# Designs tried in a protein design chat: VH-VL binders against Translin-1 (tsn1). Part 12

Target 1, 220 residues: Translin-1 (tsn1), of Schizosaccharomyces pombe (q9p7v3)
Amino acid sequence: MNKSIFIQLQDQIDKEHSIREKLTAEVDLLDEKLRVLQLLLANCEQNLENQEEILEALEIIKSKTRGLAELASNFPYYKYNGVWDRSIQKVVYLYLLASWTGRLDKSLRPTYSLLSLSEVGQILQVPVFPEESTFHLSIEQYLHAVLSLCSELARQSVNSVISGNYHIPFEALNTIQKVHSSFQVLSLKNDSLRRHFDGLKYDLKRSEDVVYDLRIHKLV
Short names: E, the ipSAE of ESMFold2; O, the ipSAE of OpenDDE; V2, 0.75 times the mean of E and O plus 0.25 times the DockQ between their complexes.

## First folded at step 3 (VH-VL)

Design r3b (from r3a with heavy chain F106W; framework fv_regdanvimab; at its last look DockQ between E and O 0.05; V2 from the best seeds 0.00; counts 0 for: pae E 12.5 > 2, off the site)
Fold by OpenDDE, look of step 3:
Structure r3b (fold): chain C 220 residues (1-220), chain A 123 residues (1-123), chain B 110 residues (1-110)
Amino acid sequence: as target 1 above (220 residues)
Amino acid sequence: QITLKESGPTLVKPTQTLTLTCSFSGFSLSTSGVGVGWIRQPPGKALEWLALIYWNDNKYHTTSLKTRLTISKDTSKNQVVLTMTNMDPVDTATYYCARIYSGKYWPYGMDVWGQGTTVTVSS
Amino acid sequence: ELVLTQPPSVSAAPGQKVTISCSGSSSNIGDNYVSWYQQLPGTAPKLLIYDNNKRPSGIPDRFSGSKSGTSATLGITGLQTGDEADYYCGTWDYSLDAGVFGGGTELTVL
């Protein structure tokens, strides 16, 4: 056994660790901004006065994402994507939510509609297709984000009723139904996605229940 | 130089359909973020927003006239068409088309306007 | 009827400052950027202010815009006779999912 081999391995480990640390640092900064935007979008129907803040947050997140992309582009994607996958998923999610709620550029998509992966990529100026060996938005990230959106829409449906916005539950239901039907045609090979998709059934039911209640009470 | 010009009939009978065309130059509706909107102004009255179409064919209509308004584009011809059905004398107005540019997450407003075309609805 | 409310008229002498208010609600001004348009007599409207306070190229710094809450304000300093026009505020209304304009303000230079 050559000790030198292990020294070399250790050096490699240290290098990788250093890279991960750098990436993590960027991701942490991004996460901070994501939290801000998430709060801003948590009750969009109630926070109508926060549009400028939302736009600012979106720009910051875009900038941070691009910065991360630039840094990450120096390294193999599949080696380090674990560092940013969740955060990037959240980025996509929040942009989906912003668009769906009409807080994003009106020209991109109509309110209560779903941005495509390509559109998100264009907005963020990050590659999506073809899949790059470097930083890119993945289909899995997008699909997770869509599912997260559905969960949030189900949640906001309830809140919207409380706020007297009775149209939101219907739009939410419509979107969730479409997403549900769309996912059914997908061959999901990822266990995480499958599990997350199982949660969608609950969200769908929840959304249906809200709409049902509204109908019963003749609020709509 | 960016220009827009409205064209169409200047006289329409009640119940008829108005078709206006906005011809523009200096920009393209194939450009991301670009849109063209229609605004009208009755004589001596305020501006009224009617409809908007974007490069990606997203469309918006004023709620009050949504059932009567149709907006479409021909990118190859640099034209946007507005149709309004069941015209009434109350619809007498100067009709403007204008460019909407969205550089970020929000439109920059209507930055270039046509000169407008006056449409009179009369029997 | 009108989603945005403006004073019907304002007047001032040359060289003075005038302000034009635009009042809306949370679903429009509160939630969106405001634009201002100048319409000289017999002409098409011209974009004067966008994004609450930004001036397009060619618009003098005498024109300013501001937004607070559900209201916006257009300021004109050093009033000139050529400023005599109708001024409209405009924005997007999320409840209507459409663009909206104010009723317009007639500015008279005394």
Scores: ipSAE 0.167, ipTM 0.694, lowest interface PAE 2.4, mean pLDDT 91
Fold by ESMFold2, look of step 3:
Structure r3b (fold): chain C 220 residues (1-220), chain A 123 residues (1-123), chain B 110 residues (1-110)
Amino acid sequence: as target 1 above (220 residues)
Amino acid sequence: QITLKESGPTLVKPTQTLTLTCSFSGFSLSTSGVGVGWIRQPPGKALEWLALIYWNDNKYHTTSLKTRLTISKDTSKNQVVLTMTNMDPVDTATYYCARIYSGKYWPYGMDVWGQGTTVTVSS
Amino acid sequence: ELVLTQPPSVSAAPGQKVTISCSGSSSNIGDNYVSWYQQLPGTAPKLLIYDNNKRPSGIPDRFSGSKSGTSATLGITGLQTGDEADYYCGTWDYSLDAGVFGGGTELTVL
C-alpha cells in the first residue's frame, strides 16, 4: 500500500514535468520571435525601412501569445504561470515600445503615449482581469514592462541626439517622469517589482541629463 | 463516448442566413482548453476550415468568410451555433463540427467529428 | 494557391510504403504542430496523427508522421486496400489566425 502511494506520487510528478515541457517548448518558440522584434525596435528610430518586418513580427508574436494562452488554459494557472511569466512580460514591453515609437499598426494611443494594461490586452486579444485563475496578462507583468520601457527610452534618448532627432529626448523624459510619479502612488509589496522600480531613478537621471545638455548647447 | 451532431436546415435559399447547431455529449465546454470547430466540404472538394470557439469564448474565423460567420456557445446546453449570412449556391457543402482539446491534442487536433449535415443552397 | 500544398494523388501496391507530403510556410508548419486526417469514402474525417508524429489510441504504428522545416510527411507502411482514402494535413497559421487544411491527397492501392 505504501509503495502504491509513492508510485502514484511519482506518476503525478512525471505528468507535471511533461506539462512543463510542453509549455516551455511553446515559450521557447515565442522567445525566438521576441528576440527578433527587440532587435528591430532597438534601432527603429533611425530605420523606417524595417516597418514591414516589425509589423510581421508583431503579428506572429500576437498569434503565438494567443496560442500559448489556449495551451496554458488546459492547466492550473498558478502552478505553471512561472513558465511564461518573463516571456509575457517581454511581449507587453515590446508592444508598449512599438506603440510609443509609432511602429504599432492600429495602436489605441498616439505616438509617445503609454498603453494601459487594458489596451494591451485588447490589442493582443488576451484577458487582463479574469474572474478566476486562467491565463491572463497580470498587473505585475505590465508594471515590469512599463519600467523596462523607461530604461529603453532613456537609452534611445541618447541615440536620438546622435541621429539629429531632438524632440525624442523631451518625449522620453516626459514619459519617464509620468511613470515615476505614478509608481510613487502605488503600494508595491512585491520585492522584485520594488527593486525594479528603485532602478528607475537612474533612467530618469540619464534622460534628464540628455535634455539638459540639449538646452545648454541650444540644440532645441 | 464522445459524440457531436450537426443540425439545421438542409435546404436554404440564396441570400438567407444559415444557422447550424452542434449538439454534443461526453464532454463539456466548461473544461479548460476544450473547443468546437466547424469545417465544411463542398461535394467532391477539399475540407475547408471555417471557425472555432473555445471554452473561454475565444473565437476564430477563416479570413475569407469572417464577415459572414458568427460562432457562439451555450455551455449549459452543450451546444455550439454557427451562423453564415448571405448564402450562395457555392456554399453548398457538408458541414461538420468537431471537438478540439488543447490539453491532449495541442495546439490543433480535431479528435472527434460529427457525421456532418449536407446543406444545399438552391439555384 | 493553397496555404498547405499536398500532392493530388499517390498510389502504391499492397504491402508497399507510401509517403504523402505537406508543404507550408514559417507561419504554419514551421512554427506549429501538424495533424493528419484520414477520410474514407462517404465518411467524416478521422484524426490519424497529432503533434507532428504522435498516434491516437487505436491507430496502428504503420502510420507515422514527421516534420522538417516547413514540410510535414505522412508515412504508411504495409499498405492495405482499406487504406484507400483522402488524406489531409492540418495545422494553425499564426498570420491568418486560423486553422488551415491541405488540399488533400487521394491514396489509391493498386
Scores: ipSAE 0.005, ipTM 0.568, lowest interface PAE 12.5, mean pLDDT 87
ESMFold2 (binder alone), look of step 3: mean pLDDT 91; pTM 0.941

Design r3c (from r3a with heavy chain K104R, light chain D97S; framework fv_regdanvimab; at its last look DockQ between E and O 0.02; V2 from the best seeds 0.00; counts 0 for: pae O 16.4 > 2, off the site)
Fold by ESMFold2, look of step 3:
Parts: C-alpha cells; sequence; structure tokens
Structure r3c (fold): chain C 220 residues (1-220), chain A 123 residues (1-123), chain B 110 residues (1-110)
C-alpha cells in the first residue's frame, strides 16, 4: 500500500535534519578550537612563549577542517554549506592573522603580508574555486576573513604602542589601506559583504589615528 | 647606528661544514618585524639569496640548498648563525648578512648589510 | 634559469637617463614588493629602492622605481660617473617560500 505524499515529505525532512545535525556537531567541535586559537593570537606580540600552543592549535584546526571536508563530501555542497560557512570564514581569518603576525610556521609569505585565497587553500589542503560541487573555500569566506583581519589589526595596532612595538601600527595601516583600495574595485552584490565592508572605514580611521599620534610625538 | 659583521673561517675543505656568525648591533631580534638574512656572491657572479630568520623564529631557505642550510639565532647575544654542510668548490663566495625590517619607514628589503666575508672552498 | 631576469648590461653618457628592467612572474613581482640594490665595485650592496618606488633616506631623487604587472623598472636620470655599478632587483617568491634576486645589470657610464 502506498504511503501518502505527506509521509514521504516528513521522511525527507527528518533525513535532512539528521544530516545537518551531523555536520553541526563537527562544526561545533571546530568552533571550540577556533576560540582557543583566537585567544592565543589576540596578544601574541606580548607573549612569544605561547608559540608551541599556537602551532598545536593551528594543526588541530587544519585537521578538523579537513575532517569536515571529508564528511561534507558525502552530501550536496550547496544544500548544506550554510552550516559551516561562518566557521570556515573564521578558519581563514585566523590563518591570515597567524601568517600576518609571523606565528604560522612555513607560511608562504613573510610577516605583515596577506595570504591569497589560493595560498590559504594550499596551506589547509582544501580546494578553492569549485570545478564541481565539492567542499571548498569560497571567495565570500575569504573576503569576510580579510575584513575581519583588518578589524583585529586596528585593535592590535593600539595595543602595540603600549608594548613599545611602534612598527606594528604602520604595517597595520599599510595592510588596511591596501584592503580598502582593493575592495573599492569589487562589485559587492552580497548584502552581508557590503555591510561588513562599510565598517572598514572605522578600522582605517583607528589605524590612521595611531600612526598620526606616533608621528606627532616623533616616535617615528 | 646599525651594523652587522660576518665572522667564520675563510678557508674550508670540500665536504666540511661551514659555520658563519652574524654579529650585529643597533637593533634587536626581539623587535617585531625584524629579521636577518644571508646572501652570497660567487666571484664575478650575481647575488644569491640563501636564508632568512625572523624575530619570531620563522625560517626560510633557498630551495636548492634547503637540505644543506641551517639558520638559528641567539637574541640575547645579537647573533644569527648560518651552517652549510658538505661544502664544495662551487660554494666559494663572499657571504653577507643583512637586516630585514618590514615597515613603511623601513624597507621590505635588506636595508643594512655587513661588509661580507670571503670563503674559499679548496682542497 | 633565473627567477628574475635583468639585462646583463646597459650604458649611457653622463647626464642621460637609463632604465633597468626586472621581469618576473605572478608569484614574485606580481604580488610582492620589489627592492633595488646598488653594488659599487668592491663593496657590499646598498638598498636603493624599496616598496617598488620608495627611496630610503640619503638616496637622491634621480633614482626612481616602478612596477607594472610582473615587471619592475629602475630609472636613473642625470647619470653620473659614480653611478657605474651593478644593480640588482630583489623580491619574495611565495611559490618558493624564499627571496630571489635578479642576475644583475652592469651599468657603464661612457
Amino acid sequence: as target 1 above (220 residues)
Amino acid sequence: QITLKESGPTLVKPTQTLTLTCSFSGFSLSTSGVGVGWIRQPPGKALEWLALIYWNDNKYHTTSLKTRLTISKDTSKNQVVLTMTNMDPVDTATYYCARIYSGRYFPYGMDVWGQGTTVTVSS
Amino acid sequence: ELVLTQPPSVSAAPGQKVTISCSGSSSNIGDNYVSWYQQLPGTAPKLLIYDNNKRPSGIPDRFSGSKSGTSATLGITGLQTGDEADYYCGTWDYSLSAGVFGGGTELTVL
């Protein structure tokens, strides 16, 4: 005897929820490690003794990101990618920050440089630009991560003056200026990206003010 | 005033290990963004980038010599040490150390160089 | 062979201008800052240009730098006999995770 179409619809809903629950559980585990790394990197200029902890956290996050990629490959990418989108943005952001601050061993770039999307993919061993519907780092994830980096650099710029690292504010300003000019060329149709970019002007202003203060007091 | 000076043997035999020390003053490797690099120049030939160590202990080596090069630092002594194994006559060159300082007021280049030390590899 | 390509030599008369090119790729010049170095005979190299087009303190403004795509150019105007030297471009290559120099250009002031 045939089931009603509503029983079939309910079965499909339950299956989709089960898939999302599995993916969400892995994302939650990744998020726990992201919080640890974020804390370690927030004050890394003042604490060179935590380098081993940073390297361990980076390796755990890389391992969990690849584990998520393996799990996600069993399901249609564009149906479920919203589950991990923000967490993967944070993975990219923290790798950008680790590289910029010189805390990422075997980085593809020297300190104070911005990794490209393709370089982040190489380091994480995760594809970029899909040939097919497979797990990958997206352009939007990378662009959000770059904007989040600028906010953190502006914040660390202020703290670096207190610690006597008068070089950091100039490097932060240089990076934020380059990001700002590069984003002006982009056609940002994504509403979330537009709102995020709109906030960049405050990071730029904060960074400019720190540099101006250093110049006025002849510290540089 | 920033100065760097290379020291070590001027003559080594093939297969020996070369150890060069860069002693510097006027800056510290505890300062964020600072690094020291090694460059060599065979007689009559071009500059060759060898290795780099940053304040945060990030290390980079030219690909062709990566298995032969080791770079390390002693921040308290203001020294950087380059070790190159299995020396060959082709490695005869003047070896320079130089400061790298990344910033708008300081170039993303080698802004202060030592005078260099000439190392001859000969049996 | 070389990651960065420079002409082996260039010459010009005093007072003239000369340019020295440095050709690379997207993994080096295309996405990284270029520096230029002057090496007078028998001396260590000296930084001449950084950040593609910036001069350190003490370098006269007749030296200039520029970058377009995967190529960089050093310009020298008002050429003087004291400018006779070897000139090197240098940058980072992210594919090699290493610094690279060009092969050098011998400038002769006639």
Scores: ipSAE 0.000, ipTM 0.529, lowest interface PAE 14.4, mean pLDDT 86
Fold by OpenDDE, look of step 3:
Structure r3c (fold): chain C 220 residues (1-220), chain A 123 residues (1-123), chain B 110 residues (1-110)
Amino acid sequence: as target 1 above (220 residues)
Amino acid sequence: QITLKESGPTLVKPTQTLTLTCSFSGFSLSTSGVGVGWIRQPPGKALEWLALIYWNDNKYHTTSLKTRLTISKDTSKNQVVLTMTNMDPVDTATYYCARIYSGRYFPYGMDVWGQGTTVTVSS
Amino acid sequence: ELVLTQPPSVSAAPGQKVTISCSGSSSNIGDNYVSWYQQLPGTAPKLLIYDNNKRPSGIPDRFSGSKSGTSATLGITGLQTGDEADYYCGTWDYSLSAGVFGGGTELTVL
């Protein structure tokens, strides 16, 4: 076997590695901003606080996502999507959360409602349902994000009770119930997604328990 | 050794279409991550990015000239072709093609340049 | 008109250090890797720096690049007469979906 073949292979490996490094670098930058936004959105009941910071963070994340999209669009999607899948899922999740909590433009979707994949794409100005070879928000990323949202809503339901926002648990429960019902009609082929969906039952129960406790204690 | 060479007419009349060909060797445009871009430089002026085509046929054009520019590739011939319609004296420049090497320099760095070809637009 | 802004000229004596700035925005330098190109008189541009601060093979370590925020800087230490050239910063702008260059900086060695 000609050594030249291996040289060529090494060259390809180096190219791929370099691409991944570049993508990773962008994703890392994105992740840093995502952490900031996540902290800002950590409490639903604080929807009147830090609004400017939240909007700024959202715009930064949008910009970073678009930058990533631009870079990634030059490469085969399925070859490199592993580099950004989790981060993009988190992007979608945080936008869902921001919208749900009324921190995004309410003209897009009312508070306590769920943005669609198309709407998220529109907000981020990132393609959805495009050619598979180009960067896009995937259905799987969206569905994961929705499930993550439900988990967060269940978590924040407790906190909202502590803060005296007793409407949040009900809205959260309503959303989780709707998501649960909707997912039941989906034919999930992705194992990761199925596992994540299995966790939704727990979130639903948690949310129900919070509401139940509120009723028992005659807080609502 | 990686080389790129621009070829085409050096004199174009106004309103005519310029067709430039970038012939390259030492690499393939079938290789993932590889691209070829076009840059021009008017006499005594700055570099101006024109267009880029990648191995996967993704194409980008500068907005100001998007309607006038077409970039295409023939991977089998190791050629990239740039066409620019409705040429004007203002388009007089040295035109360069360059490689985008995704492994190290992509997507914004061009690691190997052609020597450039000077195109004069004159009646 | 230019997306990236460079000083039109810089000058220094041999052996000294010079810096060339490149200012952009979030849609270009802020979110993308910056490259620097050296163009000697009458020649095609040559890649000098890529990925903000990396040097291609053959480029001496007296050339350096850095990026902060929406700005990039090219540093040249131990200035030599042979460094007299035009220097361009370049990057990608995703708002334009196009590559962009600075206006170029003419470096004169005094």
Scores: ipSAE 0.000, ipTM 0.477, lowest interface PAE 16.4, mean pLDDT 89
ESMFold2 (binder alone), look of step 3: mean pLDDT 91; pTM 0.941

Design r3d (from r3a with light chain N32Y D97S; framework fv_regdanvimab; at its last look DockQ between E and O 0.02; V2 from the best seeds 0.00; counts 0 for: pae O 15.3 > 2, placed apart)
Fold by OpenDDE, look of step 3:
Structure r3d (fold): chain C 220 residues (1-220), chain A 123 residues (1-123), chain B 110 residues (1-110)
Amino acid sequence: as target 1 above (220 residues)
Amino acid sequence: QITLKESGPTLVKPTQTLTLTCSFSGFSLSTSGVGVGWIRQPPGKALEWLALIYWNDNKYHTTSLKTRLTISKDTSKNQVVLTMTNMDPVDTATYYCARIYSGKYFPYGMDVWGQGTTVTVSS
Amino acid sequence: ELVLTQPPSVSAAPGQKVTISCSGSSSNIGDYYVSWYQQLPGTAPKLLIYDNNKRPSGIPDRFSGSKSGTSATLGITGLQTGDEADYYCGTWDYSLSAGVFGGGTELTVL
């Protein structure tokens, strides 16, 4: 048995580990900013008081994402995408949420509408359909983000009712319905996406229930 | 070294207002992503999250006590102040302040805690 | 309102493995990160795990965290007498815009 083979393998392992560490470090920085933005966007209510902070957070996230993209572009995408997939999904999710709630540039999409993957890519200045070897926003990440958005919308629908924002549940339901319909035409091969999609059904039902309650109580 | 220390009265009468100060060192509340939160723990009971203030002055309060709680910061003094009005014996607890730092931790994740200060509400 | 449910107590002998569960009341799949805190008797809580499975500096690898769906688990291997403490899970309730802790679990080392 040639020990040199294993030494070489160990060297490769170490290199890969080093790369992962570097990527993780960047992702950690990104995640920090994502948490800030997530808190800022915790409510769908139009609160202009934190709009500046939201915009700032968005820009920071954009910058961090781009930085990550640059770093990641040096390495095979599918070898290391596990390091950033969740974080990038969250990036997309938060941008979707920001846009949906009217906190993002309204010139791109109207309030209560869904940004496309291409639009998100344009906003972030990150490729969305490049060759697979280059860092990009994946379709899977986008779809997960959309599902996450729906979950959040469903969650906030109830809160919006409590706060007297009765229009939000309707808009949320409309969006979730559209997403649900759209996903039904997709051939989902990813188990994770399938599971999330199952969650969407629940979100849809929840949203429907909220709207139903509003109607019953003649609030709308 | 990061440290936080709670200070304030240890005895409060019912209906009075409790004012606690968290003095910290080793970090700045001007740093993006940094926050300071308050948690209390009644004797023999679970932790209860109270409030959080971030570097950008965003504030969060537990819903159940929102009307009674006020959190503020003095970045220049490295202090965060929590006020709680209309104190009741049920509010008897050890009160902790803790740091929320740098996004490695979920916003509620507090990586460094003060030693806590015990506040007793009694006539 | 998000409620985190923990078992009130767990026990094991030194050297054994214990797990502490933290179950969320939400039906939504995994949109939150869980932190774990260790509180030794008479002391302030200490961050043990963050972001579901990450250990802060100084935390031994005997401590591990995992999350599946709305349930998080703290694992402690090689149980030591010094591990006897209360353990709390925590997360953020986006609906309330507030932090939430579990009810705590008392770990007894037999």
Scores: ipSAE 0.000, ipTM 0.483, lowest interface PAE 15.3, mean pLDDT 88
Fold by ESMFold2, look of step 3:
Structure r3d (fold): chain C 220 residues (1-220), chain A 123 residues (1-123), chain B 110 residues (1-110)
Amino acid sequence: as target 1 above (220 residues)
Amino acid sequence: QITLKESGPTLVKPTQTLTLTCSFSGFSLSTSGVGVGWIRQPPGKALEWLALIYWNDNKYHTTSLKTRLTISKDTSKNQVVLTMTNMDPVDTATYYCARIYSGKYFPYGMDVWGQGTTVTVSS
Amino acid sequence: ELVLTQPPSVSAAPGQKVTISCSGSSSNIGDYYVSWYQQLPGTAPKLLIYDNNKRPSGIPDRFSGSKSGTSATLGITGLQTGDEADYYCGTWDYSLSAGVFGGGTELTVL
């Protein structure tokens, strides 16, 4: 057996490890900023007291997402996309949430509306459905983000009653209902996505119960 | 009861700037999801959507008039102001303001309208 | 050209039914709820239908709405002479980042 072929294999192993380490470092920096924005949006009461902080966080996340896109485009997309997949889902999710809550500056859609995948790509200046193997927002990332949005809307629906903001439950229910109907026509081949969607019925029921309670107690 | 009322000049000369005020009662622009829009209707013609401002200060303008339109609000006075520069006789119309509120399943709908004010642009 | 297309006029006898169509695209009717407005002669428009098919309080059930794909329809049954008006559809368009109205439909009760 010739040991030179194993030296070549070791060099490739080292190269791939270095690439993953570089990508992971960039993703970790992005994740720090995602945690900040997620906290800011989770405690939103639809006033503008923290709006400047939210806009700053959104711009930083956009900048880091584009930086990651440039770095990642130097390498085979499908070999390394697992490094950023969950983080990019969170980027999409937080932009959807910022738009839905009216906290996204110059949003392409009115408050309580769902941005499309292509609109998120336009806002982030990141490709969607590219013809070549480059960094892009995937359909699966977007679909997971939409489902995560529904879970958060169901949660905010409950909290909005506690804070006396009684219109939020109706808007949340409307959005969750539309997502539920739209997903039923999809052919979901991804086990992770299918399991995520299977849980949507609980978010829907939770949102329905909040609206029902408001009507029974004549709060609206 | 929710009401909106348009006010401003009824006659302007070409090239002048038109300022219209929408004064409203029965709701507040501090309420999440609420907006006020402006619509015009030239004599005998269709409704034309002009501009919209939401409670969170997001603003939208029809693309054909974007460089001529400015919309702003004063939440404490329950007022929304539309300014249109460089008026032309083609801008002669009845101008309406209307509320946009999504809390009762009226998203993007204009559920309450003002009576309108007619603005004539002539020399 | 108008983003939302409506027939310029429709007519029918008292007691009959009419429908008014509103044709748009995926950037408007395809993605957003449709509203319908009635404008009686000399008056401001009034909301008739919201959320594609729902009626505000005080609107009789002979007024109905529906949406399919990129098209919406207003239905009026049991026509009365007081229904003579202009009818407009309206919605949002994301490619324009603006609201849009149809060109209006003049209803004549014969």
Scores: ipSAE 0.000, ipTM 0.521, lowest interface PAE 13.7, mean pLDDT 86
ESMFold2 (binder alone), look of step 3: mean pLDDT 91; pTM 0.943

